# Ledger of designs, part 1: VH-VL binders against Protein phosphatase PHLPP-like protein (phlp-2)

Every score and structure here is a prediction.

Target 1, 227 residues: Protein phosphatase PHLPP-like protein (phlp-2), of Caenorhabditis elegans (q09564r761to987)
Amino acid sequence: QIGVSGSRGMKNKQCIRQVRVENTFGFIDGGSNSYMSSSICRFMTSYLKENVSMDIRSILLRCHCELGEEGERLGASVMIIRVHEKRLEIASTGTMSAAIARNQKLKMIINGRYEIDDDEYSRIREAHGFVDEENRINGVIGSSRQIGHFSTFPVVLPTHSYRNIQLNEQIEGLIVGNNMIWNMLSIDDLNSTFHNNRSPIVVAKKIQDQLQSYDYGGNSNILVLRR
Structure headers, positions and changes below count from the first letter of each chain, unless a header shows other numbers; antibody chains aren't numbered by Kabat.
F, E and O are the ipSAE of ESMFold2-Fast, ESMFold2 and OpenDDE, as the mean of both directions, binder to target and target to binder. V2 is 0.75 times the mean of E and O plus 0.25 times the DockQ between their complexes.
Where letters were taken out, [cut] stands.
The coordinates of atoms that the task and the answers printed are left out; those that the model quotes come from them. Centres of patches stay.

## First folded at step 1 (VH-VL)

Design i1 (framework fv_ivicentamab_arm2)
Fold by ESMFold2-Fast, scan of step 1:
Structure i1 (fold): chain C 227 residues (1-227), chain A 118 residues (1-118), chain B 110 residues (1-110)
Amino acid sequence: as target 1 above (227 residues)
Amino acid sequence: EVQLVESGGGLVQPGGSLRLSCAASGFTFSSYSMNWVRQAPGKGLEWVSIIYSGGSTDYASWAKGRFTISRDNSKNTLYLQMNSLRAEDTAVYYCARGDYYEGYFDLWGQGTLVTVSS
Amino acid sequence: AYDMTQSPSTLSASVGDRVTITCQASQSISSWLAWYQQKPGKAPKLLIHDASSLESGVPSRFKGSGSGTEFTLTISSLQPDDFATYYCQQYNSYSSYPYTFGGGTKVEIK
């Protein structure tokens, strides 16, 4: 079973979109620009309908290529999940994270909080970018790795993380969310919510309710997969 | 008995090609990702390539363009096609099964020696 | 770059000794680390995954610990069968290097 939950932070301009074609799920966080996320969503939906079996990493890269003029100054986080009978594939760029539930524990498998090490810091500076005290790029951008931001190239790169996970009896499910979820809720809180509720829809709703209890005014995007 | 058996290693000249095979038995081969890992004589382990149960592949940066991983689920066999071989490719090549995180290797073959020398 | 550094490269010990092998990652790998044992002329054998989870059939004298960038494999009361080379391996798919191994630590008899 699959539970998906989202909320609108800006009236009539939800910047988070979700796509489902067959066994493939897409999540797009366009930041402050709902037109960009809508455009990527439309492209991804059309592309997946024509190319159901296409490598999800290739689909993610094509989303970068299809951003148009908006991609010059704006970017987006994209996560693509493909569910198979005995495995999960995840390809992600940007600030979304994913955690696998296994043996009553939750463990990060995609971390959208990309750590800026000495090599990455040097790369950014040599490309004439800067990193602030909050690890933001050029004071605004949440990740040095996401699609778009063509004008900053090569400061922000459309590189991605990829996982292919074999599903066995120890795998209980998956939680996927944008960075606000991981910033506001601890992995222990998420683990408790996941294991205290059998329905993935209920898990997703409870996570969203917890975020709202913190007076969070931004957009949320939560996917819960449960076996 | 669950096992992996490599074959196809041997002596090859620099610039040559060689194809390795790995025969799997005792488990549902098609359900697992499969990997090649190599070890030069007296040196440490080095990951080469992975093929996922769905058929997609990834490679170490130095292996891209020269090595091709493939599988035949009907024969329970994994392959590694190695082209443009160099002296530094001399190593024992191990076939290894991926786990559900597809990151650690819970089953290994005995290895097959590839020697690249004139 | 995800460099994995093991120390020491060689270690001499006697049966009954407690031996400690360390593994350092150049960047945080959370707990995405496995330990392998390799005897001369043999394939590696998985001992520990996820930094501290002991593989089925592996003796309890083997213990893994650590997270982030520093990891330790401890063998309490070393047995004759434990003289081997040990390797750590990271599998943090967040990185550009999905799988890298440490250089190995050879545990030799004194």
Scores: ipSAE 0.006, ipTM 0.489, lowest interface PAE 12.2, mean pLDDT 81

Design i10 (framework fv_ivicentamab_arm2)
Fold by ESMFold2-Fast, scan of step 1:
Structure i10 (fold): chain C 227 residues (1-227), chain A 123 residues (1-123), chain B 110 residues (1-110)
Amino acid sequence: as target 1 above (227 residues)
Amino acid sequence: EVQLVESGGGLVQPGGSLRLSCAASGFTFSDYYMNWVRQAPGKGLEWVSIIYSGGSTDYASWAKGRFTISRDNSKNTLYLQMNSLRAEDTAVYYCARGSYDILTGYYDAFDIWGQGTLVTVSS
Amino acid sequence: AYDMTQSPSTLSASVGDRVTITCQASQSISSYLAWYQQKPGKAPKLLIHKASTLESGVPSRFKGSGSGTEFTLTISSLQPDDFATYYCQQYDSYSDYLYTFGGGTKVEIK
């Protein structure tokens, strides 16, 4: 079963978009620019319909290559999930996170907050970029790894994280979301919501409702998978 | 064939109650958001209430406290319980199917409508 | 609060005419607007969603355009079956007015 919920909050734009084609799910966060997320969403939907069996890492890289002029200064976080009979694939770049439900507990498997370690800091500096005190790249970009930002290459790279997870009897499901759910709700709260509700649609809706109760005015986008 | 069929309308006195039903067929009812929309004679369309696929509900401000939307997924049926009826509630009540547009993250338009059932509140 | 203002409230036209109906939102709704056709004694029928996406089975003479606060429905060559009342509807809001309809435009024979 698959449950999906989203909200635009009090913003006049929806900057987070979802894609679903067959067993493949996409999440796109264009940050402050809704045009970028809409453009990638249209491309990914069309591409997936024509290339249903294409490797999800290749799809993510194709999204980067097909951005056109908008990709010169704009970028996006992208997560692609493909559900198979006995395995789960996730490819992600940028600031989205995912947690797996296993043995009555949630564990983060993709962390959307990219920590800039000494090696990454040195790479950025060698490429003539800079990292400010808030870990922003060139003062404005939220992650050193995301699609787009052609004009900053090779400071910002479209490289991705990839997980291939075997589905066994201990795995109960998955929660995917943008940074706001992980910042505003504890993993214990999310775990309680997940296990107190069997319907993935109800879980996603309750997470959305909890975020609204904290006066969250931004966009949210949540996928819940249950077995 | 996807269809919605309303029933339960009729003549009722002010202060009375009615329960409307909407029978759905031809699609997986439990996957959809369902809505009630009304139209007073010779007037425009007015949204009444929504019930989400997960069971949560929302209402027009004027309907809160008097109207209750509910669903029975095992029977593919949507309900609207109307209490404390007023002359101003006289209208044709339509059942309408909505969805959540996953590509945009917003609620979608009403693609399927029932034929409507007339509720007349008069002494 | 979202107000949806539809104009004109009534228009008279002849078969073959180009007809344009406008819908004004009090706040930006991006492209989350639908158009419905209603014939006397019948339920509304969805014509267009997402401002410009034609519903399956709807004749190509119907065209929607616009974004933000101003939207139009155009019928390029009016047919006898097109004499009806048309409604716009926003579906962009979540907490205030989830769905708001315009007042309707009655297209009647000249």
Scores: ipSAE 0.000, ipTM 0.416, lowest interface PAE 17.9, mean pLDDT 80

Design i2 (framework fv_ivicentamab_arm2; at its last look DockQ between E and O 0.73; V2 from the best seeds 0.00; counts 0 for: pae E 10.1 > 2)
Fold by OpenDDE, look of step 2:
Structure i2 (fold): chain C 227 residues (1-227), chain A 119 residues (1-119), chain B 110 residues (1-110)
Amino acid sequence: as target 1 above (227 residues)
Amino acid sequence: EVQLVESGGGLVQPGGSLRLSCAASGFTFSSYSMNWVRQAPGKGLEWVSIIYSGGSTDYASWAKGRFTISRDNSKNTLYLQMNSLRAEDTAVYYCARDYWGSYEYFDYWGQGTLVTVSS
Amino acid sequence: AYDMTQSPSTLSASVGDRVTITCQASQSISSWLAWYQQKPGKAPKLLIHDASSLESGVPSRFKGSGSGTEFTLTISSLQPDDFATYYCQQYNSYSSYPYTFGGGTKVEIK
């Protein structure tokens, strides 16, 4: 069962988009740029249709490689999820997170809110980039791990996280969303919402409502998978 | 009963190569992610690599390029190809089953096989 | 990086003693911590997962507690079979080292 919810925010732009092809789901967060999210969404959709069995990590990197000139100054966070009968695969770059529900608890399995550690700082600096007081790369980019941003190479790289999780009876579902969701809502709150509602649609909507209650005026996108 | 039995360890010179094997039994091997974890003599445990049930692989940063994890599900066997071995690679190498399948905890371990890298 | 620091490195105790081992994480790992027991020449054995969940077959004298950055393994009454080295392991990392272990605590006979 699948539930989705999203908000365009005050600017009424679709900066976060979703793709679904068969058992593969894609999330694209272009930050504040709706063109980038749209472009990647179109590409990913077409590419997935023709390459449904391809490794999702490869698909993610392909999204990066197929960016045109717009990729010079723009980028995006991309997450791809493939649901098998007994396995869940996730490949993710950027600022999106995923939590799996197991034994009545949510566990973060992909964390797009990673802290820049000393090694990453060093890497960024060596690449002649900088991190500002708001943890933005070069003062404008939300993550040092994104597709695109070719002009910053090698400051921003399409470094991705990969998970391949065995599905068992203990796994109840999955929550995916942009990092604002995770910033504003506690894992306990999300856990409560997930387990107190049977419908993934309802879960997604309630999470969205909670975000709105905090006066979040930006884009949000939520995917809830429930067994 | 779940069993993991490592083999292939031994003495090797620096720069040499060695291939370890782990024979699995007592469970559906193909359904589980498998790991290599090593332990230097008198030292702690260090994760080396994982191969997922689907065949995808990940490595510790230090292991990338020198170590290759693989599996043969038809033989219920896990492998670790080790190249360009160094003295610091001397350790008991354990195969360990991932409970959940991705970066969880290890519910079953083999007895390990000793790799000694020395001139 | 999620560095795990165990203390003490070595602990001398007698049968019947209450033993406490501490594991400290450099960053919050929530409750994603496991404890292992390892005897000389043997494979590690899983004792506790998720900070406090006792593995099946593990005696109740073993107790895991803690969250965030501070964790403890307690043996309420040390038994002869409990003399071993204990390791904590976090599995909250998304770095190149998704698994990191503590340095170990050797529990030896006083």
Scores: ipSAE 0.017, ipTM 0.567, lowest interface PAE 7.0, mean pLDDT 89
Fold by ESMFold2, look of step 2:
Structure i2 (fold): chain C 227 residues (1-227), chain A 119 residues (1-119), chain B 110 residues (1-110)
Amino acid sequence: as target 1 above (227 residues)
Amino acid sequence: EVQLVESGGGLVQPGGSLRLSCAASGFTFSSYSMNWVRQAPGKGLEWVSIIYSGGSTDYASWAKGRFTISRDNSKNTLYLQMNSLRAEDTAVYYCARDYWGSYEYFDYWGQGTLVTVSS
Amino acid sequence: AYDMTQSPSTLSASVGDRVTITCQASQSISSWLAWYQQKPGKAPKLLIHDASSLESGVPSRFKGSGSGTEFTLTISSLQPDDFATYYCQQYNSYSSYPYTFGGGTKVEIK
């Protein structure tokens, strides 16, 4: 029921990693830093194998705490998905989004395109950070919630979004991806692609092909889960 | 049938504390996210907090740091610990079940328990 | 977060009237909106979810419509049991404040 699709964008594909240990999936985007993505991937893989039942929210925060000196100035987006018999859990920090497929519609449940709302703007200002006209934090950082960026603390925080989705008969699956997918494709187009194809691999490939027809830059990464 | 029964409301002084309970029955409690929603006398509904089936929590910004939502799945019970209470916390507090287990509409509600904060 | 504005705040009507209640979101919430009915001293009761999907046991005279930022609840022929306060609620939020209710619309006997 698992479809995985790699990107053919301008960026090094090794900066984007996907991990699976039993029923748990990790989705890691290190931006332009392949070492950071690789480090998080190795840590998450090893840690999950030793601690199969540990809470995915705790695992996500440990990924933050275990970053080396690269974490001083660099960050990463991390999403962890655990699939149970009758539910799935998602913990996420950074710039990735997730949508569930439900009753022939996609519903966005985690929005990594998180625009700075008034409360977050105020928090950043009170932490002595600033947001520029391109919504960058301190002129450089694309998200106010990411692991790493130790030097900005407490401007950028590693706090996560968490979702627990009951898998009743109306739930058909999940699409996860970075901002490229959601910026370039409408939710209706993604919905059509998901529901017209039974194979998660086919869904992921069709989304990737659609992005390539528009894409003049950036990496894209896609994870499709389908029941 | 699904049933939610709140208890623990009452009169409390400003600055005091109170713990609310919500006894759940008729469904697999551990599979659902649970919410607290309050309603001040003569006013509208206001979401307070959620606890997910896995135990993580979210709060309205005004409740964070003063209120703590928790659950005991072995007792099918939802709790709300309220500290540093103020007059504006006077409300009926409802326990509500999240339909999909998180971030959905509330398909079942308790009858509520009244909390009165006055000197 | 999302602000929800209901109008009118109070609506006076007679049995048999068609009534319309409006709920506006400060930004798009797609179709992720519910309607509740609340009678004095009672808990809210879910009427409609996902903007237009009627809950089991709710009379077909209740209809929800809309998407994006503007939503309506219509009662095609008001019955005595329908005099109550109605609330909309969004559930499109992805952050630490996932739910917002409208201010309510009280439907009173004219």
Scores: ipSAE 0.007, ipTM 0.545, lowest interface PAE 10.1, mean pLDDT 83
Fold by ESMFold2-Fast, scan of step 1:
Structure i2 (fold): chain C 227 residues (1-227), chain A 119 residues (1-119), chain B 110 residues (1-110)
Amino acid sequence: as target 1 above (227 residues)
Amino acid sequence: EVQLVESGGGLVQPGGSLRLSCAASGFTFSSYSMNWVRQAPGKGLEWVSIIYSGGSTDYASWAKGRFTISRDNSKNTLYLQMNSLRAEDTAVYYCARDYWGSYEYFDYWGQGTLVTVSS
Amino acid sequence: AYDMTQSPSTLSASVGDRVTITCQASQSISSWLAWYQQKPGKAPKLLIHDASSLESGVPSRFKGSGSGTEFTLTISSLQPDDFATYYCQQYNSYSSYPYTFGGGTKVEIK
């Protein structure tokens, strides 16, 4: 079973979109721009329907390559998950994170920001970009690794993380979400919500309700997969 | 039966290079992240590098710029290219399989290959 | 980086003894810790994962416990095959450094 929930936060527009085609799930966070997330969502849905077995990393790269003129200055975080009977594939770029539920605990398997070490700082500076105290690129971009932002190349790169995880009977499920979930709720709170509720829809809804109770201005996107 | 077999170790002079190999069998190699771990004579275990199933890599800070991890999934083989070798790199080098595909424990280890850096 | 401090560095014991080895993390690693056994001239062998889960084929006299920053490996009724060096290893995925090993504990015959 799969439960999916989204939140509008305090914004009147939903800048987060979800895609589902067969066993493949896409999550797109366009930041402040709902047109960017809608455009990528439309492309991904159409592309997946025509290319259902294509490598999810290739699909993520195609999302970058198919961005029009708006991709020059705008970008997005994208995560693609493909569920198989005995394995789970995840490809991600940008600020979304994922945690697997196993052995009665949640363990992060994708952390949503590319860690900016000395080499990455030097690369960004050499490319004429800058990193602020919150690890934002050029003061506004949430990750040095995400799709779009063509005009900043090679400051922001459409590089992805990829995981291929074997599913055994200890794995109870997965929680996927954007920054708002992981910044506002502790992993222990998320773990308690996951294991105290069997329905993935109820888990996703309770997480969404907790996030909204804090009156934060951000949008949230939650996928809960429960076996 | 899962098996990992390292090779390529030997005696090399300071400043030299060596390429280590690890031949994997008994599992779907492409589905797992693979690691190199070393152990200097009489010392403890020290992580060197990981390569994820998707090809991304991470390194211990002291290994960056000198060591390169790579894999060939068609040959079920993991590699470690070591350049600018120093006497302190003398160690047995083990390849190890990451249980869950990354950031987990090592459920299988190879027997190791000895690298000696000496003049 | 997560510092993993293992103690004692060496331990002398007799067959039949109960021995305890400790491992301390510089910050919380939840339960994401494994224990390995290494005999001279051989590769390490996984004994315990997730702090307390015994690997298949490992004798029940081995027991792992702990969470957060303090962990123990206990060997009840030490056997001749147990004289070896033991290592803890963290694999907390929240870390910028995905793996660190303790310094090892050599269990030697009295």
Scores: ipSAE 0.055, ipTM 0.605, lowest interface PAE 6.4, mean pLDDT 82
ESMFold2 (binder alone), look of step 2: mean pLDDT 90; pTM 0.926

Design i3 (framework fv_ivicentamab_arm2)
Fold by ESMFold2-Fast, scan of step 1:
Parts: sequence; C-alpha cells; structure tokens
Structure i3 (fold): chain C 227 residues (1-227), chain A 120 residues (1-120), chain B 110 residues (1-110)
Amino acid sequence: as target 1 above (227 residues)
Amino acid sequence: EVQLVESGGGLVQPGGSLRLSCAASGFTFSSYSMNWVRQAPGKGLEWVSIIYSGGSTDYASWAKGRFTISRDNSKNTLYLQMNSLRAEDTAVYYCARESYYDFSGYFDYWGQGTLVTVSS
Amino acid sequence: AYDMTQSPSTLSASVGDRVTITCQASQSISSWLAWYQQKPGKAPKLLIHDASSLESGVPSRFKGSGSGTEFTLTISSLQPDDFATYYCQQYNSYSSYPYTFGGGTKVEIK
C-alpha cells in the first residue's frame, strides 16, 4: 500500500518528479532545474516499461548516461525503489533519504547527505574540487554523489547507496523524502504521524501539511509504504 | 468521459489582468499534472505552464513573473492568473491533462479552449 | 529550448494517398516526441506518444517513427477525416521550456 504527496514550491525549487511502473518507483530531484528531472523521469518511465526486471542500480547509472549535454553542468538526486512480496530494494544517489518503520520507531536506512569525512574531503581536493563552509561542492553542488555534473568528474561521482531489505513481521513500512522533510520535521514527529494513521496517503498528506506550517518556500516529495 | 472546460476568456486592454478557469470532470483531478497551452490566431501551439499533482509549478520563460498557475482540488478546477497582458498574449488558451498521473510530458486530453484578446 | 522544425508547412494530397510529415529537433530528444491532430476550431487530439506508440482509438493508418533528431508521421491511406493540421511536440528539453511544439503541417485536399 502506498501514499505519495508533494507540497507547493517556489519557481527555482519546483523540480521534483515521480515515476511509477508496476512495482518500481522513481523519485528525481533536479534542484533548481526542472528539465533535468523531466528528462530523467521520461527516460526512467520508458526504460522501466521495456526492462521491468532490470537491476535498479543499472537503471540509475543509465539515467546518468542519458543526460546528454545538460549533464555537463547540471545534476540530480535520484532514488529508485522496487517493491517485492518479501523484500524492498532501494538505490539512491544525492540528497533523498529513507527511513524504515520497525518496532514502533523510524530508523534511517538511506541517508541523503553523503558524509564529507576526511577521506571524501581528500578525494575531492585531489580531484581539484573544493568544499565550502556549508559542505557544498564547488560552492554550488549539494552532494558529492549524484548523477550528472560531467564537467566536474571525478569531483562529483554518480555512485549510489543500495539496500536490499527483507520484509519480516517487525517491519511496518517506509518513509521516503527529500531534505525538506528531514530538516524541518523531527524523526519523532514523523514516527507519531506514521503510527497514528493507518492509511499511507493520509500519512503523506499530514507530513505535507506539517511542512507547509514551517515551509520557507521549499517543495517536498514524500512516499509512504505500509505493510 | 474525461472533460475539461475552460472559461474566463475575453477582451482586455494591454497592461490588464485576466483569470482563466478549467473545470475538470470524469477523473481523479488531484492525481494529474495539468497544463496550459496557447495558440495565437493562425499560429501554432505554445506551452505556457504546468502544475504538478503536488502543487509545484513550471513556466515558459516568457510567462515567468506575469502568469501564475494554480489549482483547487476540492473544486476540480485549474486556474491561470495572467497579469501585465500584452497584444502578443492574444490566443486561444487550452487546458490540457498530462498522461500517467503526475507527469509524462505529453497531453492526453484537452479542453476546447477559451479566447483571450488583448487589444485597445 | 529545442527548436522543432516541421516540414512541409503545407501538404496537398488526395484521399488514398500515403503522406509523410517530418519533424526535426535541433538536438537529440531520444524518443520523447508526441504527435497531435488539430481540426479547424477544435482542440488538438493526441495521436502518438514516445515517437511510435499509437493512442487507443487512433486508426492504424497513422504511424510514427524515428529517434534522436528526425521523426516522421505517416498516414498510409489518407481518409477525408485526416485533412487537418498536425503538430509534433518534444518533451526532452534541456532549456527553460520543458515542452516545445513544431510549427505544424497543414494537410489540405488536392
């Protein structure tokens, strides 16, 4: 069972797209570039219709390869989720995060901020990039790991996080969202909303409503899965 | 029986404002991205704006700052607020639904259009 | 925005003819192209999406083909109901316009 909701955004922040083909879900955040997310969404939709059993990590990498000329200077965060009867697969690059509901608590399983630890900092500098005070790459890019940004290679890499999660009786569901959700709402508030509402669409809409109370003009994208 | 019915067109003077409406029926309106597309008399089609099911919007570069797309899901209605109108904005304005829920990039259903004439 | 160029701008044909309309993109758009039919005083009607996928209820005489920068719409045996203006539309723009239409091709009776 699935619930999806989004919030009103501002002109330069309205670049989040979703795709669904059968049991596979895609979420694309192009930052300030709507054509980037549109291009990826269309490719992913067509590709999934033709290759429904293709490995989702391969799909993510093919999205990177299909960006054409805009991929030279622009990029996007992409998360692909495939739902099976007894397992979930998640592949993600960029700033989207996912939390699993287990034992009445939410636990982050995909953290959208790739940590810029000493090793990553050294890698970026060796590649002639720089990290600013807000952990932005070259003063602009929100993550050192996302698709696109060909001209910065190997500063920004299209590497992904991948999880293959067995669905047992302790797992109640999943919440997926972009940075706005995780920055504005506490994990305890998200857990309360998830627990107090049975319908995933109601959960997603309540999270959207809470965000609008705090929203500085960002947009959000939320997927909720319940067992 | 998907239906889209536009209204609100008419004659307006340069610099004026006008609000178009599109009444939707026959489908779950809140699940679909909705678009405005225009066509000047005797000319071709030109995309104006989109509003996604979640409420986010995008605009043609020439429409930014002058036009605002919005929706009211409780009334199954799409709107286009047009400000600072110019003679070159004279066109039939079509309401169009994107296929496949939130976004596909092409338009599977169109309304019959409403004529906006900007003239003194 | 990707410039979309249709040719010819006007085509004269007789019932039963095979007609071909061409659409060229200024840069590759993969297969992200739709074709619409518009009759005078009417709204456009979707015929084909994703370059070659025929919409339900559209006669099989309509066929779309192509990828990259060159696309064609073919009507294999023109019927009286097919005299109309046809538009291509791309939806793989890298510019601020996510969607761009071609200039249109008017199919007139000869």
Scores: ipSAE 0.007, ipTM 0.423, lowest interface PAE 15.9, mean pLDDT 80

Design i4 (framework fv_ivicentamab_arm2)
Fold by ESMFold2-Fast, scan of step 1:
Structure i4 (fold): chain C 227 residues (1-227), chain A 117 residues (1-117), chain B 110 residues (1-110)
Amino acid sequence: as target 1 above (227 residues)
Amino acid sequence: EVQLVESGGGLVQPGGSLRLSCAASGFTFSSYSMNWVRQAPGKGLEWVSIIYSGGSTDYASWAKGRFTISRDNSKNTLYLQMNSLRAEDTAVYYCARSYRGYAMDYWGQGTLVTVSS
Amino acid sequence: AYDMTQSPSTLSASVGDRVTITCQASQSISSWLAWYQQKPGKAPKLLIHDASSLESGVPSRFKGSGSGTEFTLTISSLQPDDFATYYCQQYNSYSSYPYTFGGGTKVEIK
């Protein structure tokens, strides 16, 4: 059972893109730049249609390498999820997050780079970058782990988080979404919506409607998997 | 030497069906996406459909539901099944190769489809 | 609709002339644009991919430029073999219109 919901801005300006090829889903957040999300969408779709079984980590890294000159100064957050009969794969870089529903609770399994811990701060400083009071990299970049930003290497890295999760009886489902969802809605609200509704399509729609109540006309994207 | 040879074109009545074939040689067919592109007499090029190396497909909005692209990698052959044909479908149909859905680097000579009563 | 607008539709030129053809996309396509040459009764031939990358075997007098929404094909010194119809094509696998051709530009003898 898979439910997917997304919203495009009213002015036809979209920096958040979604890819779906067979059992593989991609989410791309180009920040303030629709060119980056469009480019990565193109590369990801091409790779998946060329080989639907291509390793999702390889797709993520290939998208980074294919960016050309725009990748020098621009970047994007990307999450790829592949659904199997008895397992789930997720590869992610940037600020998008995923939470697993287990035992009536939602637990984050991929948490985008919202905080810079001591190890990451030390790495950035050692690479001659700096982190400001609002956790921006070199005063402008929102995450130290993103696709693109070639000119800041090795301050900003295209490294990914990877999870390969075996689906058991305790796992009820998954919520994947761009950072706006996690910023606007609490984990408790998301958990309530997930467990009060059995249909993944209904869950995704209710989350979208709730988000819209806090962000009039905003762009968002969400994937809900429910067993 | 890359070669693409279309066949199956001909005269068909409105509402009829026709299947086009494209025989490929000189390259690893299974590694490339394949396209159908048409051109009405005296008009410009119009993209119809693509099938990727993995078997996924995309269609022009007007072709969706009427046309079906497919391939047989064991025979190095691309197909286009055309149903519910209209006079507006009269065109030369070209087979074209592309890597990963990028630019179309090799084309066949085309096969003429005429839809007329 | 994902429109590709090509101009001019027809252009008259002499051997040795510099010819410029423009292609405009209704929305940004990055550099995912190809240029094709087609002679009467023949299949199209790829000249340029990724907006500016010349295909092997294509003469250096052909040059592509541009990015985003405006693209140009330039032939610096027109030769007899260059009288043909030229098409731009976007291949940004984006939204519901993954591939679109421009309307074409016919380059004719003056």
Scores: ipSAE 0.007, ipTM 0.511, lowest interface PAE 11.3, mean pLDDT 81

